# Ledger of designs, part 36: VH-VL binders against f9vpa4r286to426

Target 1, 141 residues: f9vpa4r286to426
Amino acid sequence: VIEEIKNAERVIVIGAGTSYHAGLYFSIELNRLGINSLPVIASEYYNVRSKKGDLVFAISQSGETIDVLQGIRMMRNSGAKIISLTNVIESAIARESDYKIYMRAGPEIGVAATKTFTTQLASILFILSVLKKENLKKMEK
Key: E = the ipSAE of ESMFold2; O = the ipSAE of OpenDDE; V2 = 0.75 times the mean of E and O plus 0.25 times the DockQ between their complexes.

## First folded at step 14 (VH-VL; framework fv_zimberelimab)

Design s3 (at its last look DockQ between E and O 0.11; V2 from the best seeds 0.00; counts 0 for: pae E 13.0 > 2, placed apart)
Fold by ESMFold2, look of step 14:
Structure s3 (fold): chain C 141 residues (1-141), chain A 125 residues (1-125), chain B 110 residues (1-110)
Amino acid sequence: as target 1 above (141 residues)
Amino acid sequence: QLQLQESGPGLVKPSETLTLTCTVSGGSISSSSYYWVWIRQPPGKGLEWIGSIYRTGDTYYNPSLKSRVTVSVDTSKNQFSLKLNSVAATDTALYYCARGYSYSGEGYRPWFDYWGQGTLVTVSS
Amino acid sequence: QSALTQPASVSGSPGQSITISCTGTSSDVGGYNYVSWYQQHPGKAPELMIYDVSKRPSGVSDRFSGSKSGNTASLTISGLQAEDEADYYCSSYAGSNNYVFGGGTKLTVL
């Protein structure tokens, strides 16, 4: 999965609501690392033109968010590869993804998606830390 | 004020195709926040989800009915429709159209907040 | 048939609290926080009473509350009133864009 992010011409990060905000953070940090990235609100997916070489990073705790599903289908039809970050094995979004990352959050309990958001951020921070470490290794040579 | 109204035949012969239409008023079927569903209730029995459709025409079906069901949308008429092929007496039911919710920011959270009044369809020779 | 198990009937006296159970599996009630409850009076369409396990739509009395533990969701009606006599259905998201309903529970107010 790290290799796919590093080799993508552009990383399109799609999510809805709080997942969009997690994705926005991820996209900002990717751009700071020199990786071309575009954050996308899932309900506006039709405004994004993707192509072969693009990588779509789809964030959905349930893996069933309809606007995210529609977005990844459209972008995959245009040649993009799909990575999903979900907490549900064999969800629709996960099944339609080329690469799958699963969070280890328990069932959602309580107000809003607070537990889900924290777990999404933790997963994103881990990915970013690996990408940053790879950059440091290249600099040391 | 959102309203959903089912229309179609009340009587269908066995082996024929049932066609129902739901007309949406007071709201737009093109909204990205919602999807549109068909649910049925056989007389004296519980509710069964038939299928759902999104503004783009993408459909989702109950696996037990998938081989016989087609749901379609006409955004220009603010309507969506159900076709159920090869009906039998077991397809006799009240048929409801309803609105489902695609809750943003917390993943997919389906519930059906607006319902039509239902239309009884009897399958009889 | 019904994927979620509800008791066929429950009863209570005015002013009491009653609870209706809805038992599914880890693939629906246990795996998601997407349980809803519907009230249906005779001859009427179902009305959404609870969504997302425990949330009430605007206009629904706070006498109605929802919860879940493990694979079982519960609807609790406090301060039972005669107009609460109706059929009650639970529903849960079941993954892969599938939706399941319980078999329904007839609430009788004695």
Scores: ipSAE 0.000, ipTM 0.545, lowest interface PAE 13.0, mean pLDDT 82
Fold by OpenDDE, look of step 14:
Structure s3 (fold): chain C 141 residues (1-141), chain A 125 residues (1-125), chain B 110 residues (1-110)
Amino acid sequence: as target 1 above (141 residues)
Amino acid sequence: QLQLQESGPGLVKPSETLTLTCTVSGGSISSSSYYWVWIRQPPGKGLEWIGSIYRTGDTYYNPSLKSRVTVSVDTSKNQFSLKLNSVAATDTALYYCARGYSYSGEGYRPWFDYWGQGTLVTVSS
Amino acid sequence: QSALTQPASVSGSPGQSITISCTGTSSDVGGYNYVSWYQQHPGKAPELMIYDVSKRPSGVSDRFSGSKSGNTASLTISGLQAEDEADYYCSSYAGSNNYVFGGGTKLTVL
């Protein structure tokens, strides 16, 4: 996962609702690290033109969000690789991903997610921490 | 046209395992828009949520019953099932299966729009 | 968690309006906008009448309305009809992925 992010020409972070906001944060932080990243609201996936070399990071609590699923399918067809962060194991989005990350937060109730948003951020922060360490190593060389 | 139908033994002995199956017709249990639940109602009493299951097998149980409850799903048969271990007289109830809604696949909504007719399970020696 | 508190029974005459209360805590009714109401006729399964405090499913009469204030949700039935005689149950999300129901209210149409 980390290597994919590092080697991607662009990281497209896609999500809906609360998951989008988590993705937005992730995208911002990636750009701060010098990693080209684009946050995408899932409902607007059709406005994104992806290509080979792009990496899609899909965030969906249920892993069943239709717009996210359709988005990653479209982007995958263009040659992009797919990493998913979902709460539900073996969800549709997870099954169609090259790499699967599960936040393991348990079932989420409500449109505005709370615990799953927190676990999404935790997962994202963990990934970011690893990326930052890698960057520091490069600076020391 | 969606229909849910509970099936299983109407009589179970104490300490045994209660097993019920809900057969869904007129709709797919594999739909991403819904999750499936078991709810029971002791005679003359209120309703109690037992557990929920998503098409992927993701489950959540009432904490008061968690140690005794197992809910499973069989997408190939368009069914989901309930197992309740170590039953006692207090487990005598009408058992309903029902459908919950997953709002746009972002999570579970805490209401149930379709219900089975219920099946009475009596725990008696 | 404990059941939500409902009056055991309410009654009204045809054409009148009645209200059924559902009292919980700040951890359920007061904590979320996820209150549902179910109607149950004798020998029948519950039917969803209200969800998300005040929303009606398709096919449910507009005589049924829901509201909430503090830790108390209310179901109001206007223009009472004989067919409204039934048991009514409230439900709420109770946090931690748990659902709670009220004890039920028997509505009698006089």
Scores: ipSAE 0.024, ipTM 0.677, lowest interface PAE 4.2, mean pLDDT 92
ESMFold2 (binder alone), look of step 14: mean pLDDT 90; pTM 0.913

Design s4 (at its last look DockQ between E and O 0.38; V2 from the best seeds 0.00; counts 0 for: pae E 12.4 > 2)
Fold by ESMFold2, look of step 14:
Structure s4 (fold): chain C 141 residues (1-141), chain A 125 residues (1-125), chain B 110 residues (1-110)
Amino acid sequence: as target 1 above (141 residues)
Amino acid sequence: QLQLQESGPGLVKPSETLTLTCTVSGGSISSSSYYWVWIRQPPGKGLEWIGSIYRTGDTYYNPSLKSRVTVSVDTSKNQFSLKLNSVAATDTALYYCARGYSYHSEAYRPWFDYWGQGTLVTVSS
Amino acid sequence: QSALTQPASVSGSPGQSITISCTGTSSDVGGYNYVSWYQQHPGKAPELMIYDVSKRPSGVSDRFSGSKSGNTASLTISGLQAEDEADYYCSSYAGSNNYVFGGGTKLTVL
């Protein structure tokens, strides 16, 4: 998965609600690392022209967010590869992804989606930390 | 102001296809915030989810009914429809259409906030 | 058989509190926080009372509360009133955009 992120021509990060905000952070940090990235609100997926060479990073705790699912379907049809970050094995989004990353958190129990956002952010921070360390070791990439 | 109204035949013969239409008024079926569902209730019994559809035509079905059910949407008429093939007496029920709430949520929650009045369909020869 | 198990009936006197249980599995009630409760008076369509385990829609009395522990969700009605006499159904997300209902509980106000 790390190599796909590093080699993508562009990383499109798609999510809805709080997942969009986690994705926005991820996209900003990817750009700081020199990886071309575009954050996308899932309901606005139709405004994005995707192509072969794009990598779509889809964030959905449940793996069932319909706007995200529709977005990844459109982008996959245009030749993009799909990585999903979900908490549910064999969810619709995970099943339609080329690569799957699963969050460590259990089911949401609270009044707000705070646990979902924290888990998404923790997963994103881990991915970023690996990218930073590998980027430093490579130096030439 | 939002209203859902079921329409269709009240009597269907066994082995035939049941077709119901839900007309949405006071709101738009093309909204990205909602999905549209069919739920039934046999007389004196509980509720059973049949299937759901999103404005794009994407459908999800109760696995126990999936082989016999088709749900479709007609955004130009602000309607969605149910077809249930090969009906039997056990398909006799009060059929409801309802609105499910997604509101950009991470999941399609069982949050059915508006229901039609229901239409009774009897399967009898 | 319904996917979620509810008691067939419960009863209480006006002013008392009662609790209706809804037991599923780790694949639905235990696996997600997407449990809803519906009240259905005779001859009427169901009405949403609780969503997301414990949240109340606008206009629903605070006498209704929801909770869950493990694979069991609960609806509690405090200060029981005659108008609360109805059938109550739980519903849970069951993965892959599937939903399941409980078999229903008839609440009788004595």
Scores: ipSAE 0.000, ipTM 0.565, lowest interface PAE 12.4, mean pLDDT 83
Fold by OpenDDE, look of step 14:
Formats: structure tokens, sequence, C-alpha cells
Structure s4 (fold): chain C 141 residues (1-141), chain A 125 residues (1-125), chain B 110 residues (1-110)
């Protein structure tokens, strides 16, 4: 996962609703690290033109969000690799991803999806911490 | 009021194709809020989901039946249909068509609020 | 897909409260809040009684309620009446736009 993010020409972070907001944060932090990233609202996936070399990071609590699924399918067809962050194991989005990350937050009950949002952020922060460590190692060499 | 009605042959021979049609009245199948499903119930047994179809023609099938099932929609006739190939005695069942709620931003919800009366299909030589 | 597990039968006296369980896995009942319950009288089509675990359609008696814990959903019928005698089926989303039903429970009102 980390190597894919580091080697990507662009990281497209796609999500809907609360997951989009988590993705937005992730995208901003990636750009701060010098990694070209684009946040995408899932319902507007068709406005994005992806290509080989792109990496799609899909965030979906249920792993069944239709717009996210359709988005990653379109982008995959253009040659992009897919990493997913989902709460449900073996969900549709997870099964159609090259790399799968699971939140393990349990079923979401809240309308605002506060539980899964916090777990999404935790996962994102973990990924970011690893990326930052690797950057520091490069600076020490 | 919305009504669903199944139609088709009540008797099919083994290895033949079962074809059923669901006619929807009192509402349009072209609504983006709904999807349409086929469900069957063998005599004295439980319910089994067969497949779903959206107004655009997007389909999803029960994995156990996927290789033999085709669901289609005809918006001009306000109908959707089921084809089941290579039928066997185990396909004998009461076949229902029903309506489900769909949300494009989420998974299709498994609440079927309107059902047809069902049509019995017997597979026998 | 394997059916969700329901008790084959339950019984109660008029006025009592009964509960029907529906046990699945983390890929269906435990993975989503998309559980539905249906009532089926002999010779009739199923009728939706509960959706999304605990929501009740318009026209359905408030004696019917639904809940879920872990991989098990439950239908509770309070103030049991003779007319409640029927078969009850649970259903759940099972991922990838698949759906699964329970084996059904026969409710007898004594």
Amino acid sequence: as target 1 above (141 residues)
Amino acid sequence: QLQLQESGPGLVKPSETLTLTCTVSGGSISSSSYYWVWIRQPPGKGLEWIGSIYRTGDTYYNPSLKSRVTVSVDTSKNQFSLKLNSVAATDTALYYCARGYSYHSEAYRPWFDYWGQGTLVTVSS
Amino acid sequence: QSALTQPASVSGSPGQSITISCTGTSSDVGGYNYVSWYQQHPGKAPELMIYDVSKRPSGVSDRFSGSKSGNTASLTISGLQAEDEADYYCSSYAGSNNYVFGGGTKLTVL
C-alpha cells in the first residue's frame, strides 16, 4: 500500500458523504508531503479522467456505495490501481480492489457515521505516519 | 395503487427454459427510487432471492443461479421478466415479483414492500 | 449463499410477547443494518413488517418491533393476537447487491 502511494503519479481519493470528508483530509495531507492528490466526491466520479500511473484510494464505510463502486470501475478500466478502505470485509468495493484495508469498526448506526469516520481518520493517520517516516529516512541518507 | 402481477406457463419440462413476466400497474418501473426483484418459494419451503434489476437494466443475480438466470426490463411495457434455463424439479416453486427501494449513494435495500400474488411453476416431464 | 438461521417454530398465548431470532454472519446481518422481516399467511404473499432492522412501514401494527445485536436480529411481537399466527422470514443484505433470507419461523398462537 505504502509503495503504491509513493510510486503513484497521482492519488485520487474518492468517497461519499462522511467518507469524502475523510478522503479530503487524506488528500490534503498527501499534498503536504509532496504527493500529488485529488479528492473526488463519489457522485462526480465521471468528471475525473484517470490514466495508467494513477492510484485510486476509495473510502466507503459499507463498501457498497454505488457511486464509489462505479467510480473505481471506470478508473480501473483506464489502468489505475485501486486501494480501498472499507468497514465491511469482502464488500463489493473491497473485492474489486487491488489492495484492501479494513477499518474493523463494527456496524455503523449513527446517521452522521461518527464511529466509522473516526476509524477512517485513524487508518489514514497511520498511513500518513508511515509515509512521513519513510521521507525522513530519505533525508537522513 | 401499485400492483404487480406475474404471468407465464405453469408447467415447464425439464431442461427447458422457464419464462415469467411481471406486469406493473399503478406506478412506473422507470423510477430511480426502486429496483425490481424475483423471489421464489418451493412448496412448503422458504424464500429465495433470484435476481434484481434496475430501470437502466443493471442486474444482480443469486450466485447459485447466476449461470442460468436472466432478468430483463421493458420500460415501454412497464414490465420486467425472468428467464431460468435448464430447469429441473428443484426449480418447482411459487415465483414472486416484488419492488425494492434503491439508493444510488448506498446499497440497495432489501425491503420489498409490494409483492405480486405469485405464480406456481411446476417442472415435470 | 446459506440461509439465515431461524427457529423452526415458536408459540405463545394471546397477550404474550414472543421473539423470533435471525442469526447470520459478519457478511450479512452483522455487517449491515439492512435486516427486514416478513409475515406470510397461508396462501398469501409475504408482507413487509420491519425494514432496516427496526423501522416499521406505514400500516404495520406497533406491536411489531425489530432489533439487532452482533450477528443476530430479532423480531418481537407484543400483545400476541390470533391473527399473528403465520410464517415469519427475516432477510438481510449480504454484500455485492446480494440478499439472503432466513429459513422461516412458524408462529402458533395457542
Scores: ipSAE 0.129, ipTM 0.736, lowest interface PAE 3.3, mean pLDDT 91
ESMFold2 (binder alone), look of step 14: mean pLDDT 90; pTM 0.923

Design s5 (at its last look DockQ between E and O 0.42; V2 from the best seeds 0.00; counts 0 for: pae E 13.7 > 2)
Fold by OpenDDE, look of step 14:
Structure s5 (fold): chain C 141 residues (1-141), chain A 123 residues (1-123), chain B 110 residues (1-110)
Amino acid sequence: as target 1 above (141 residues)
Amino acid sequence: QLQLQESGPGLVKPSETLTLTCTVSGGSISSSSYYWVWIRQPPGKGLEWIGSIYRTGDTYYNPSLKSRVTVSVDTSKNQFSLKLNSVAATDTALYYCARGYSYNDYRPWFDYWGQGTLVTVSS
Amino acid sequence: QSALTQPASVSGSPGQSITISCTGTSSDVGGYNYVSWYQQHPGKAPELMIYDVSKRPSGVSDRFSGSKSGNTASLTISGLQAEDEADYYCSSYAGSNNYVFGGGTKLTVL
C-alpha cells in the first residue's frame, strides 16, 4: 500500500459523505508531503479522468456505496490501481480492489458516522505516519 | 404521488420467457436517489428479491436466479423490465416492482410498490 | 441464499405488545444496519413499516418500532389493534448488492 502511494503519479481519494471528508483530509495531507492528490466526491466520479499511473484510494464504511463502486470501476478500467478502506470485509468495493484495508470498527449505528469516521482518520493517520517515516529515511540517505 | 404498475402476460408456458414491465409515473426513474427492483411472492409464500437496477443500467441479481434473469431500464419511457428465461411451475408468483431508496448505498427498504401482477406458469 | 429466520406466527390481545424476531448472520443482519420491516395484509402489496433498523416512514404509527442486537432484528408492536393482523416480513442487506427477506410471520390479534 505504501509503495503504491509513493509510486503513484496521482492519488485520487474518493468517498461519499463522512467518508469524503476523511478523504479530503487525507488528500490534503498527501499534498503536504509532496504527493499529488485529488479528493473526489463520489457522486461526481464521472468528472475525473483517470489513467494508468493513477492510484485510487476509495473510502467507504459499508464498502457498498454505489457511486464509489461505480467510480472505482471506471477508474480501474482506465488502468488505475485501487486501494480501499472499508469497515465491512469482503464488501463489493473491497472485492474489486487491488489492496484492501479494513477499519474493523464494527457496525456503525449512529446517523452521524462518528465511530467509523474516527477509525477512518486513525487508519489514514497511520498511513501518513508511515509515509513520513519513509520520507525521512530517504532524506537521510 | 409516485405510482408503479406492472404489466405483462399472466400466463406463460414452461421453458418460455417471462417478460414484465414496470411503468413509473409521478416521478422519474433517472433520479440518483433511487434504484428499482423486482420482487416476487409465490402464492401463500414469502417474498423473494429478484433483481435491482440503477438509473445507469447497473444491475444486480439474486444469485439463485442470476443465470435466468435480465433487468433493463428505459429512461425514455420511464420504465424498467424483467425477463426470466426457462420458466417452470416454481416461477408462478405474484410479481412486484418497487422503488428502493439508495442513500448512496443499495439499501433494502422499498417505499413504493406496484399492485403486483400474477404470473402463472402452466402448459 | 437462505432466508432470515422469523417465527411462523405470533399472537396477542388488543392493547398488548408483541415482538417479532428476525435472525440472520454476520453477513446480513449482523453486518449492516440495513434492516427493514414490511406489513402485508391479505391481497395487498407489502407496506414499509420500518427501515434502517429503527426508522419509521411518514404515516406509519408510532406503535411500530424496530431494534437490533447482534444478528437479530426485532419489530415491536405496542397497543396491539385488530388492524395489525397481517403478515410481517423483515429484510436485510446481505452485501454485494444482495437482499434477503425473512420467511414471514403471521400476526393474529385474539
Scores: ipSAE 0.020, ipTM 0.683, lowest interface PAE 4.7, mean pLDDT 91
Fold by ESMFold2, look of step 14:
Structure s5 (fold): chain C 141 residues (1-141), chain A 123 residues (1-123), chain B 110 residues (1-110)
Amino acid sequence: as target 1 above (141 residues)
Amino acid sequence: QLQLQESGPGLVKPSETLTLTCTVSGGSISSSSYYWVWIRQPPGKGLEWIGSIYRTGDTYYNPSLKSRVTVSVDTSKNQFSLKLNSVAATDTALYYCARGYSYNDYRPWFDYWGQGTLVTVSS
Amino acid sequence: QSALTQPASVSGSPGQSITISCTGTSSDVGGYNYVSWYQQHPGKAPELMIYDVSKRPSGVSDRFSGSKSGNTASLTISGLQAEDEADYYCSSYAGSNNYVFGGGTKLTVL
């Protein structure tokens, strides 16, 4: 997943509600690392024109958020690759993505919207930490 | 104040098409936070989900009914509709329209319901 | 037949607690935390009482609580009152935007 993010011409981060806010943070930090990124509110997916070379990072805890699913379908049809961040194995969003990241495994946990945000943020912070480590190794040359 | 109201014929002949309309007032069918749902309840029986539609026109259907069901939305009239083809006596039921929630992450629950309309299939 | 199994009826006396079970599979109740409960009085539309397994909408009494263990969800009504007499339905997300309901439980307050 790290290699796909590094090689993308643009990382489009799509989410709804609190997932959008987690995605906004991710997009800001990606841009700070020199990785071109665009955050997208899922309900406005029609306003984004994707292309081959784009990578779509879809955030949905359930993996069934309708606007996110419709957005990744449109963008995949335009040639983009899809990474999903979900908490449900074999959800619709996960099944239709090229790469899958799962926030947790094991028993299903009831989570409030605020707690959902912190879980998503933890996953995003881990991805960012790996990207930052790779960036430092490149600079040490 | 959101209200849902079902309308349509109360009696339909076997093999014909049932058409129902749900009129939404006090809210917008074009909202990105919600999807719109048809659910039925045969007399003395439990609830059965029929199908859901989003503001874009995208639909999902109960697999047991999918071959006979069409759900549509008319945003200009703030309405959504159900068509059920080739009805039989087993399609006699109280038909409800309802609102489903999808504002943040996906949350499949139905918070507002119409009062229901009884449809009898009889010749 | 319904996809989720509920007892056909339960009963209790005023002031008691009762629990209604809703048993599904690992593909619905066991696989997701999207279980809802609905109360339906005779001649009325269903009303959402519990969502996301255990959360209450605004205006629903804290006498109503929900939980889940494995493939079985439960609705508990404490301090049973006469107006709680109704039919109760569970529902669960079943993947791929599919939804399933239980067969319903008639609660009788003795």
Scores: ipSAE 0.000, ipTM 0.556, lowest interface PAE 13.7, mean pLDDT 82
ESMFold2 (binder alone), look of step 14: mean pLDDT 90; pTM 0.922

Design s6 (at its last fold request DockQ between E and O 0.08; V2 from the best seeds 0.00; counts 0 for: pae E 16.7 > 2, placed apart)
Fold by ESMFold2, look of step 14:
Structure s6 (fold): chain C 141 residues (1-141), chain A 123 residues (1-123), chain B 110 residues (1-110)
Amino acid sequence: as target 1 above (141 residues)
Amino acid sequence: QLQLQESGPGLVKPSETLTLTCTVSGGSISSSSYYWVWIRQPPGKGLEWIGSIYRTGDRYYNPSLKSRVTVSVDTSKNQFSLKLNSVAATDTALYYCARGYSYNEYRPWFDYWGQGTLVTVSS
Amino acid sequence: QSALTQPASVSGSPGQSITISCTGTSSDVGGYNYVSWYQQHPGKAPELMIYDVSKRPSGVSDRFSGSKSGNTASLTISGLQAEDEADYYCSSYAGSVNYVFGGGTKLTVL
């Protein structure tokens, strides 16, 4: 997954609701690392033109968020590769992804949005830490 | 605090359209944290999901009912509604409205239910 | 026929533990960890008892527990009490924003 992110012409990060906010953070940090990234609200997928060389990072805890699923279908048809971050093995989004990352837990009643965001953020921070570590190695050479 | 209440006709003739309304009190129907659901229970039988409406404006329906069902919202009245076209005797049931958590995830836990309203389809 | 199979009835004596099964397929119970259980007393609306296979909402007794193995989910009620007498329904996500219910199980406390 790290090599795909590093080699992409652009990383399109798509999500709905709290997943969009997690994706926005990811996109900001990717741009700070010199990786071209565009955060996309899933319901607005129609407004995004993707192409071969784009990598789509799809965030959906259930793996069944319909706007995300429709967005990745359109972008895959335009030549983009798909990475999914979900909590459900064999969900529709995971099945239609080239690469799959699975989260630990789903929402809880009560502060469910907070739990979902924390799990998504933890996964994103791990990916960022690996990318940052590789950047540090280049600086040491 | 949050309450859901179904309203509508108790008797509908075959081939007509059933319209039910769910009034939400103690909470906002326009809240981005929730989605709104219709579920029915034929007399002496189990539960059947009819359809849902989500924050995005998207509406999803049970495939077996999809051609006959519409779910809508009226935010000014804090209500959402079910329209079921071309009803038959097999549509006789208790109709419930319900709420789901986790706005951006399509999960099947419905944490608040109305009391249900019986609709009989008979000529 | 409901999409998920539950026994029509189960019974137990006060203080015992009972288990209600909910069997689906790899396209629903087996394919997702989004199983819920509802309790319905006569003349009342269903009440959520378990979500996400094994989690309890606030206010639900820890005597209620859920689990899943393969295509079968289970609701276990320990320390059975008279007020547990009710109908119990399982539900599962079935992909493509579709939800399925079991046919229901009548629990009788003897």
Scores: ipSAE 0.000, ipTM 0.528, lowest interface PAE 14.8, mean pLDDT 82
Fold by OpenDDE, fold request of step 15:
Structure s6 (fold): chain C 141 residues (1-141), chain A 123 residues (1-123), chain B 110 residues (1-110)
Amino acid sequence: as target 1 above (141 residues)
Amino acid sequence: QLQLQESGPGLVKPSETLTLTCTVSGGSISSSSYYWVWIRQPPGKGLEWIGSIYRTGDRYYNPSLKSRVTVSVDTSKNQFSLKLNSVAATDTALYYCARGYSYNEYRPWFDYWGQGTLVTVSS
Amino acid sequence: QSALTQPASVSGSPGQSITISCTGTSSDVGGYNYVSWYQQHPGKAPELMIYDVSKRPSGVSDRFSGSKSGNTASLTISGLQAEDEADYYCSSYAGSVNYVFGGGTKLTVL
């Protein structure tokens, strides 16, 4: 996962609702690290012109978000690789991903999706921490 | 008011293809808020999901029927259809078309149903 | 997709409360909050009574309520009326755009 992010020409972070907000944060942080990233509202996936070399980071609690699923399919067809961050295992999005990350937050029963949002952020922060660590190592060489 | 109506032959011979059409009125099949499903019910038995289709043509099938099922949508006619190949007696059932609610997910919220059409598989 | 498990039949007297259980797995009922309940009278199409575990469509009596605990969803009908006599089916999302129904429960109002 980390290597894919590092080697990607662009990281397209796609999500809907709360997941989009998590993705937006992730995208911003990636750009701060010098990693070209584009946050995408899932409902507007058709506005994205992806290509080979792009990496799609799909965030969906259920892993069944229609717009996200359609988005990653479109982007995959253009040659993009797919990393998913989902809560529910064996979801449609997860199954169609090259790399699967599970939040393992348990079923989300709240409308506000507080539990899954926090786990999304935790996962994102962990990934970011690893990326930052790798960057530091490169600078020391 | 939204209405769904199934149409097609009530009798199909074994090994032939069952073809049904669901005509939607009072609403657009092209709405992003909904997807469309086929569900059947053998006489005296329970409900079985057959397949789903979204306005974009995105479609999904019951794994047990996937090899024989084709669902299609015709937005120009505000219809969606079911084809079931190589039918057998076990495919005898009341076939329903229904609308599923899509809150950006294919939620099993089937809020509108057709009256159903009985399809009997018999020689 | 294994069918969800429902009791074959339940009965109650008018005015009573009855509960119909729907037991699945962590891959369906327990994995998602997408449990629906349908009422079906003889010779009629199913009617949506509950969706998303506990939500009622407009027009559905508040006597119908849904809940879920673990892998088991429950439909509770309070103030049982004669018109409630019907077959009831639960349904759940089962992942990867699959749906599973329960075997159905025949409710008899005594």
Scores: ipSAE 0.560, ipTM 0.855, lowest interface PAE 0.9, mean pLDDT 94
ESMFold2 (binder alone), look of step 14: mean pLDDT 90; pTM 0.904
OpenDDE, look of step 14: ipSAE 0.371; ipTM 0.802
ESMFold2, fold request of step 15: ipSAE 0.000, 0.000, 0.000; ipTM 0.473, 0.534, 0.519
ESMFold2 (binder alone), fold request of step 15: mean pLDDT 89, 90, 90; pTM 0.894, 0.901, 0.917
OpenDDE, fold request of step 15: ipSAE 0.500, 0.022; ipTM 0.838, 0.682

